# VH-VL binders against q0atu2: the designs that were tried, part 11

Target 1, 119 residues: q0atu2
Amino acid sequence: MLDKKARIRTSREYRNVFEKGKRLSGRFLIIYYVENALDNNRFGFITNKKIGMAVIRNRIKRQLRAIVREYQGQVKNKHDIVLVARAGIGKSSFEGMEKDYIAIMKKAGLFARNANKID

## First folded at step 11 (VH-VL)

Design e46
Fold by ESMFold2, last read:
Structure e46 (fold): chain C 119 residues (1-119), chain A 119 residues (1-119), chain B 110 residues (1-110)
Amino acid sequence: as target 1 above (119 residues)
Amino acid sequence: EVQLVESGGGLVQPGGSLRLSCAASGFTLSSYAMNWVRQAPGKGLEWVSIIYEGGYTDYASWAKGRFTISRDNSKNTLYLQMNSLRAEDTAVYYCARGSDYEPYYFDLWGQGTLVTVSS
Amino acid sequence: AYDMTQSPSTLSASVGDRVTITCQASQSIDSYLAWYQQKPGKAPKLLIHKASSLESGVPSRFKGSGSGTEFTLTISSLQPDDFATYYCQQYDNYGYPELTFGGGTKVEIK
């Protein structure tokens, strides 16, 4: 449920993040990020065939979008951010993915202070 | 000019403590992951610790609990607090900057500061 | 941590020689390997990242290759400035790094 302006859409936009951005890896995720020229953040999500069948990949992508939505208001603006699912993510819990995302984003310095789950 | 300058090395008795400093110039230290790497006399390189852009830290397993990496952004300076020093900690200690793309390989190094633990 | 085995430990060569240094990881590190040059009394200098990406200002006679577990640094025509110790370093990890360097290869004048 990310706003459409908060989505990375084109191959060119994804390539810019991969070529110009910083990379941090966690247990289940790799996150690439780069400053953009907008006033907002944009997010992209990548799952590959090695993760599993399409139903599994779609579930993972949906879960990652939900995690990003939960914390998006606490992410410092003006960044393009791509989440790449690692091969072992299919066996992880939602909470495991969530903790991994939080840890990586904190290391990247992309969360504002007190960037906890909003609930 | 972009550079790193370490200081604070010297002679310390076993069980003692020492704090190393690394002054950064020509760039903002907190915009990069910063690392300590050591080299015992006549030996190879050994990673010690990292502080990420977001201020979080990781340590080599042997350093955890004895060494603490930190930074002071107002002074653009990285620190390594070393406690419970042993003869095996005798080394030149380098500060090293993570690259523009990855925190884990180092495109800028200081000159190093010698720590000798004996007598 | 991943073990990095670097060979040879010492290499004797003449100016103009083609030299090859190898680095082997105990498990696949994909292409997450860097090469450094260190001269006596000096800090290491980054030559190559991601196995084959040459750093700016590094002479083109240096070439890195490999992926998975086996990597090479080749100097196509050794120059006087190249007598130094070379280190490989892996930087693949799963969120809790233990960055590992090879033991080094000292390239000496024959």
Scores: ipSAE 0.643, ipTM 0.874, lowest interface PAE 1.3, mean pLDDT 90
Fold by OpenDDE, fold request of step 13:
Structure e46 (fold): chain C 119 residues (1-119), chain A 119 residues (1-119), chain B 110 residues (1-110)
Amino acid sequence: as target 1 above (119 residues)
Amino acid sequence: EVQLVESGGGLVQPGGSLRLSCAASGFTLSSYAMNWVRQAPGKGLEWVSIIYEGGYTDYASWAKGRFTISRDNSKNTLYLQMNSLRAEDTAVYYCARGSDYEPYYFDLWGQGTLVTVSS
Amino acid sequence: AYDMTQSPSTLSASVGDRVTITCQASQSIDSYLAWYQQKPGKAPKLLIHKASSLESGVPSRFKGSGSGTEFTLTISSLQPDDFATYYCQQYDNYGYPELTFGGGTKVEIK
């Protein structure tokens, strides 16, 4: 699980990302991202009822956290990043979800230049 | 003054190649997603390609394999390499800047450069 | 790719008229729609994004509305400067372009 300091936790923090950040959409994910004044990245996760039942939403959150954790070391520092699950993600495989995440992050230019895991 | 200036258009024979340039002024091109959009004479607008801030590229299905979008950060210039040109590729080609918030709608356009493919 | 259909293709109107242009998407695009204005020999100009958000400097007589598959651009009182061709553009193709434009609507003087 992500460390407490790596989590977006407050409504104000989420609002800041939505209002001041940039937006990129993938097939299964939408990311909002903005630079922060910290020495670390923070991640937020949003799953709406459109995704499905609570069991499905919780599964999706768990999978997204796993993906973020896997690639965390290769993401540029000093960013707040919110992942919003889109409708249909519940029918996606983990690999499909991971692929979507990587693509969006590449588009955003949020991976470090020396990142190898995303090749 | 923020502006885009296309160049490189002209007359080319079918099967030929041409490289278009788009010089940006007043802003850093690599900080935005940049697009090419074309318009055949008397016709509508057609999206061609995008290069995202992170350098990731995408293309219209019909453009894949024949068109290549790139940029030179040191020159603050966008390019479109066009190969195997056809008569139906005749159009005014615009470079267009994706918005700062989201790259998929375009808030700044160049004046366009005319490409004519004819024997 | 999502198909965007505009209607009408051509519209004749007089100064002061209320003008309505429609754009229909082949699939739901939520509110991810932009409107552009283009005059002869000129590049398109962004008017509206997110279906209803007016760009800075655009007159308030322009109004965008709609969501899902049906969208409208309304000019409350047509001005001489408004005679042009208008295009809608979707940008919610599941994050995988193609980005597609409507066929355009030419607003000409009656």
Scores: ipSAE 0.785, ipTM 0.924, lowest interface PAE 0.5, mean pLDDT 94
Fold by OpenDDE, fold request of step 13:
Structure e46 (fold): chain C 119 residues (1-119), chain A 119 residues (1-119), chain B 110 residues (1-110)
Amino acid sequence: as target 1 above (119 residues)
Amino acid sequence: EVQLVESGGGLVQPGGSLRLSCAASGFTLSSYAMNWVRQAPGKGLEWVSIIYEGGYTDYASWAKGRFTISRDNSKNTLYLQMNSLRAEDTAVYYCARGSDYEPYYFDLWGQGTLVTVSS
Amino acid sequence: AYDMTQSPSTLSASVGDRVTITCQASQSIDSYLAWYQQKPGKAPKLLIHKASSLESGVPSRFKGSGSGTEFTLTISSLQPDDFATYYCQQYDNYGYPELTFGGGTKVEIK
């Protein structure tokens, strides 16, 4: 589980990312990202009803948190990043989600230079 | 003061190669996703390729294998390497900047450079 | 790739006329559609993004609307400066960039 300080938690924090951040879309994910004034990254997760029932949404959220946690140490600091799950993610494997995440993060240039991420 | 200037266009024989350049001024190329879009004489617009902020590249399906997009950050210049050129590649080639919000629509265009492929 | 179909290909109008251009997507692109204006010998100019958001400096007589598969660009009162070719462009590629433009609509003087 992500540490509390690594989470976007308030509506205001989310709004800031959506209003001031950049957007990149993948097959299963859309990310919104913006620099923050901290020395760490914060992550937010959105799984709306088009993803499926609450049980499915919660599962997807847990999987996305696991992916983010796995690669957290290789992401450039000082970013607020919101992951929005797209409708098709419910039919995706964990590996598919992971691959999509990596691709989007590469496009955004959010991995550290020494990161070893491969699609 | 923000502008893009394409160069490198000209007459080339079928099967030949050509490298186009796009010099940016007033902003940093590497902070944006940059695109090439072409327009055959009297025809519509056709997207060719994109290089994202992170350096990741992608191409139209028809362009894969023959076209290569790249950039030189030190020169603040975008490039399009075109190989195995065909008559149907004859077009004005535009470099276009992806929006700061998201890279897939283009808020800044150069005036284009004409590439003519003819025997 | 998503196919974008514009209609009409050409329309003749007079100054002051209300002009409507339609863009149809082969599948839903939500609101991820841009409109461009291009004059002869010039580069395209971005007018609208996100289907309805006007770019800075674009006159308010330009209006974009629609979502899903049907989109329209409306010029409420055509001005002499508006005679040009207009293109729609989708950018909902689901992470697989195949950005596609409509075929264009030439707005010419009647």
Scores: ipSAE 0.807, ipTM 0.928, lowest interface PAE 0.5, mean pLDDT 94
Fold by OpenDDE, last read:
Structure e46 (fold): chain C 119 residues (1-119), chain A 119 residues (1-119), chain B 110 residues (1-110)
Amino acid sequence: as target 1 above (119 residues)
Amino acid sequence: EVQLVESGGGLVQPGGSLRLSCAASGFTLSSYAMNWVRQAPGKGLEWVSIIYEGGYTDYASWAKGRFTISRDNSKNTLYLQMNSLRAEDTAVYYCARGSDYEPYYFDLWGQGTLVTVSS
Amino acid sequence: AYDMTQSPSTLSASVGDRVTITCQASQSIDSYLAWYQQKPGKAPKLLIHKASSLESGVPSRFKGSGSGTEFTLTISSLQPDDFATYYCQQYDNYGYPELTFGGGTKVEIK
């Protein structure tokens, strides 16, 4: 689990990302990202009903949190990043999800210069 | 004033190579996703390639292996290296800036540069 | 890549006419569709993004609508400056870089 400090928690924080941030779409994920005025990154996760039943949504959310946590130290600082799960993510493997995350983060240029990224 | 100015077009024989340039002014092109879009004479628009803010590159399926998109941040210039040119590559080539919000639609275009491939 | 089909290919109209251009996607693209205007010898100009959001400076007579696979661009009252070729473009291909344009619709003077 991500530290409380590293999580987007309020509706206001989410709205700020959606209104002021940029958007990139992957196969299974859409990310919204914007610079913040903090010394750390914050992550938000959205798994809406189109993903599937609550059990599926919760599973996907846990998987996304695990992925984000794994690569958290390699992400450029001072960003708020919201991950929105796309409808097809329920049929994806964890590895596929991870690959999609890495790809979209590369496109966004959100990895640090010396990050050990997977190609 | 923000603008894009393409150059490098001209007449080339089949099998030849050509490098197009797109000079940006009024903004930093590395802060945006940049695209090449071409238009054969009297025909429609065809997307060629994209270089994302993070430097990641993608290509149309038909362009892979023959076309290479790149940029020089110090010169604020976008490039398209075209190899093994064919008659069907004859077109006006536009550089186009992806939106600040999302890289996949284009809010700024250059005037285009004509590439003619003919024996 | 998703195919985008525009209709009609050519449209003859008079000033003041209501003009409707249709764009059909081979698969659902939600609302991720852009419309461009291109005049002879000029680069395309972005008119609308996300199916219905007008770009700054675009006259209100231009209206984009639709979602999924069916989209329309409507010019409520055609002006002399509107005679041009219009293109739709999808930009939601599940993150795959295969951006595709419609074939274009030439709006010419009747």
Scores: ipSAE 0.810, ipTM 0.929, lowest interface PAE 0.5, mean pLDDT 94
Fold by OpenDDE, last read:
Structure e46 (fold): chain C 119 residues (1-119), chain A 119 residues (1-119), chain B 110 residues (1-110)
Amino acid sequence: as target 1 above (119 residues)
Amino acid sequence: EVQLVESGGGLVQPGGSLRLSCAASGFTLSSYAMNWVRQAPGKGLEWVSIIYEGGYTDYASWAKGRFTISRDNSKNTLYLQMNSLRAEDTAVYYCARGSDYEPYYFDLWGQGTLVTVSS
Amino acid sequence: AYDMTQSPSTLSASVGDRVTITCQASQSIDSYLAWYQQKPGKAPKLLIHKASSLESGVPSRFKGSGSGTEFTLTISSLQPDDFATYYCQQYDNYGYPELTFGGGTKVEIK
């Protein structure tokens, strides 16, 4: 699991990202991101009922957290990033989600210069 | 103060090549997603290509392989390299800035530069 | 790519008229639709994004509405400055690199 300090936890924090941040859409994910005043990145995850039942939503969150953890060390610091799962994500493979995440992050320019990410 | 200025348009023979430029002023080009949109004489608008803030590039399906979008951060200039030009590529080519919120709609346009492909 | 169909292609109206332009998407694009105004010999101008969000400086007589596959641009009372060609543009497409415009609607003086 992500470190507690690396998680967006409050509605206010989420709202700040949505209102002040930028947005990029992928096939399975929408990323909202904004700079923060902290010394670390924070990640949030949104899975609404359009994704499916609670069991499915929890699975998707678990998979997205795993992806974020895998690449966390290569993301530019001082960002709040919210991942919103799109309706079709329930039919996606883990690899598909990962590919989508990487593509969006590259588009956003959120990987560090020394990052070695591939599609 | 904030503006885009296209240049490089002109007459070219079928099969020829041409490189368009778009000089930005009043803002940093690399902080935005930049797009090329063209308009054939008397016709509608057609999206060509995008370069994201992170430097990632995408193209319309018809443009892939013939068109290349790039930028020079030191010159704050956007480019469109066009190869294997065809008569149907005749159009006014606009550079357009993606919004600060998300890159896929365009809040700033240049005046356009005319490309004429003819024998 | 998502196809955007505008109607009508051309409409004639008088100053003071209520004008309605429609755009239909081949697939749901949620609310990710923009409207542009273009005058002859000029670049397009962004009017509305997110289907209904009016850009700064755009008169309140312009109104965007709709979601999913059906969208409308309404000019409540047409002004002389409003005679132009209008375009809708979708920017969802599940992040695929195929941004598409409608065919345009020319609003001309009756």
Scores: ipSAE 0.794, ipTM 0.926, lowest interface PAE 0.5, mean pLDDT 94

Design e46
Fold by OpenDDE, look of step 12:
Structure e46 (fold): chain C 119 residues (1-119), chain A 119 residues (1-119), chain B 110 residues (1-110)
Amino acid sequence: as target 1 above (119 residues)
Amino acid sequence: EVQLVESGGGLVQPGGSLRLSCAASGFTLSSYAMNWVRQAPGKGLEWVSIIYEGGYTDYASWAKGRFTISRDNSKNTLYLQMNSLRAEDTAVYYCARGSDYEPYYFDLWGQGTLVTVSS
Amino acid sequence: AYDMTQSPSTLSASVGDRVTITCQASQSIDSYLAWYQQKPGKAPKLLIHKASSLESGVPSRFKGSGSGTEFTLTISSLQPDDFATYYCQQYDNYGYPELTFGGGTKVEIK
């Protein structure tokens, strides 16, 4: 699980990302991202009811957290990033989600230059 | 003042090549997704290509293989390399900035540069 | 790519008229639609994004509405400055953009 300090937890924090951040859409994910004043990145996750039942939403959230954890060390620091699951994500594989995440993050330029990431 | 200024347009023979430039001022071009959009005389708008903040590029299906979008951050300039030009490529070419919120609609446009492909 | 169909292609109206332009998408694009205004010899100007969000500085007489596949741009009371060509543009391609514009609607003086 992500460290507590690496998580967006409050409504105010989420609101700040949505209001001041940028938005990029992928096949399965939408990301909102904005610079923060911290020394670390924070991640938020949103899976609304259009994704499916609670069991599905929870599964998707776990998968997205796993993906974020896998690559968080390669993400440029000082960003708040919210991942919003799109409706079709329930039919995607983990690899599909991962690929989508990487693609979006590349588009956003959020990976560090020294990131050892291949796509 | 924030503005975009296209250049490089002109007359070219079919099969020829041309490189367009778009100089940005008042903002950092690499902090935005930048697009090329063209408009044939008396016709509608047609999206050509995008370069995201992270440097990732994408193209209209018809443009792939013939057009290349790039940027020079040191010059704050966007480029469009056009090869194997055809008569139907005759158009005013606009550079357009993706919005600060998201890259897929365009909140700033240059005045365009005319490309005429004719024998 | 999504096909965007605008109607009508040409619209004749008078100052003060209520003008309605329609944009139809071949597939649902949720609310990912923008409207532009273009005057002769000029670059397009962004009016509305996300179907209904008015850009800063755009008069309130412009209103965007719709979602899914049907969208409308309404000018509640046409002003002399509003005679122009209007374009809709979709930007929902599931992260693989091939952004497409409608064919345009020319609003001209009756």
Scores: ipSAE 0.796, ipTM 0.928, lowest interface PAE 0.6, mean pLDDT 94
Fold by ESMFold2, fold request of step 13:
Structure e46 (fold): chain C 119 residues (1-119), chain A 119 residues (1-119), chain B 110 residues (1-110)
Amino acid sequence: as target 1 above (119 residues)
Amino acid sequence: EVQLVESGGGLVQPGGSLRLSCAASGFTLSSYAMNWVRQAPGKGLEWVSIIYEGGYTDYASWAKGRFTISRDNSKNTLYLQMNSLRAEDTAVYYCARGSDYEPYYFDLWGQGTLVTVSS
Amino acid sequence: AYDMTQSPSTLSASVGDRVTITCQASQSIDSYLAWYQQKPGKAPKLLIHKASSLESGVPSRFKGSGSGTEFTLTISSLQPDDFATYYCQQYDNYGYPELTFGGGTKVEIK
């Protein structure tokens, strides 16, 4: 379960990420991210009505929160990060969503990486 | 002043190899997705490859297996290793910086370096 | 495999003219399209991203519009500095990029 302080809560906070942040797309997710002025990361989750009924959208949000919680210790600090579920995410398994999240976060450089490594 | 400066172009025989360099100044290269884009003489633009902030890479299908994008963060320099060169690889090669918002459109370009593949 | 068809390939215009350049995508790219200007011997310069968002320092006479498969770059009153070749570029993807440029439109003095 994500701590209260690790959640993006207000419309202003979400708007800041969408307006100022970087965007990367995956198969099932779009991730927006921006540096914040806090000492911690914050996460937000968006599901569109086109994904399905509320019960389906709530299930997807729970799964994404679980994935984020599992990997939050690897995330580079001081970022606001919003996960946006694509319309096709209902076809994904939990493992599929997890792999997509990992791939995007690695491309974004949001998982910590050794300095001086030749890419 | 932020800028990108390519080097390493020249005349090479078919089947040969060439390594292009792109020196970045005025910004940290690893904070952006970096791209190579080429332009054959008198022709349009063609995307070649990307290296993301996190160090992961993607290639145009025709380049995969022959071209390798890389960077050296300590030198703030992007590279393109080109192997098994063919006449159709003759082009000006540009390095291009992904935008502050997305890796896939380019808000800063170098001057280009000419690669000529000819007997 | 997104094909970008750009038209016209060449147009002649006078200073003060309204100029329209069209880009058509082979399938929907939502609004993920950029426009570039390129002068001879120079690198491309980004004008517009996300179909209609004007880059800083680009004159307001440049306007991008469209979504889906049809996009337009309009120069409302052509200036001497605007004679150049213009390229559109799609940048939609689902985790695997295949970035494609249009063939270019050369805007030349009538």
Scores: ipSAE 0.599, ipTM 0.857, lowest interface PAE 1.5, mean pLDDT 90

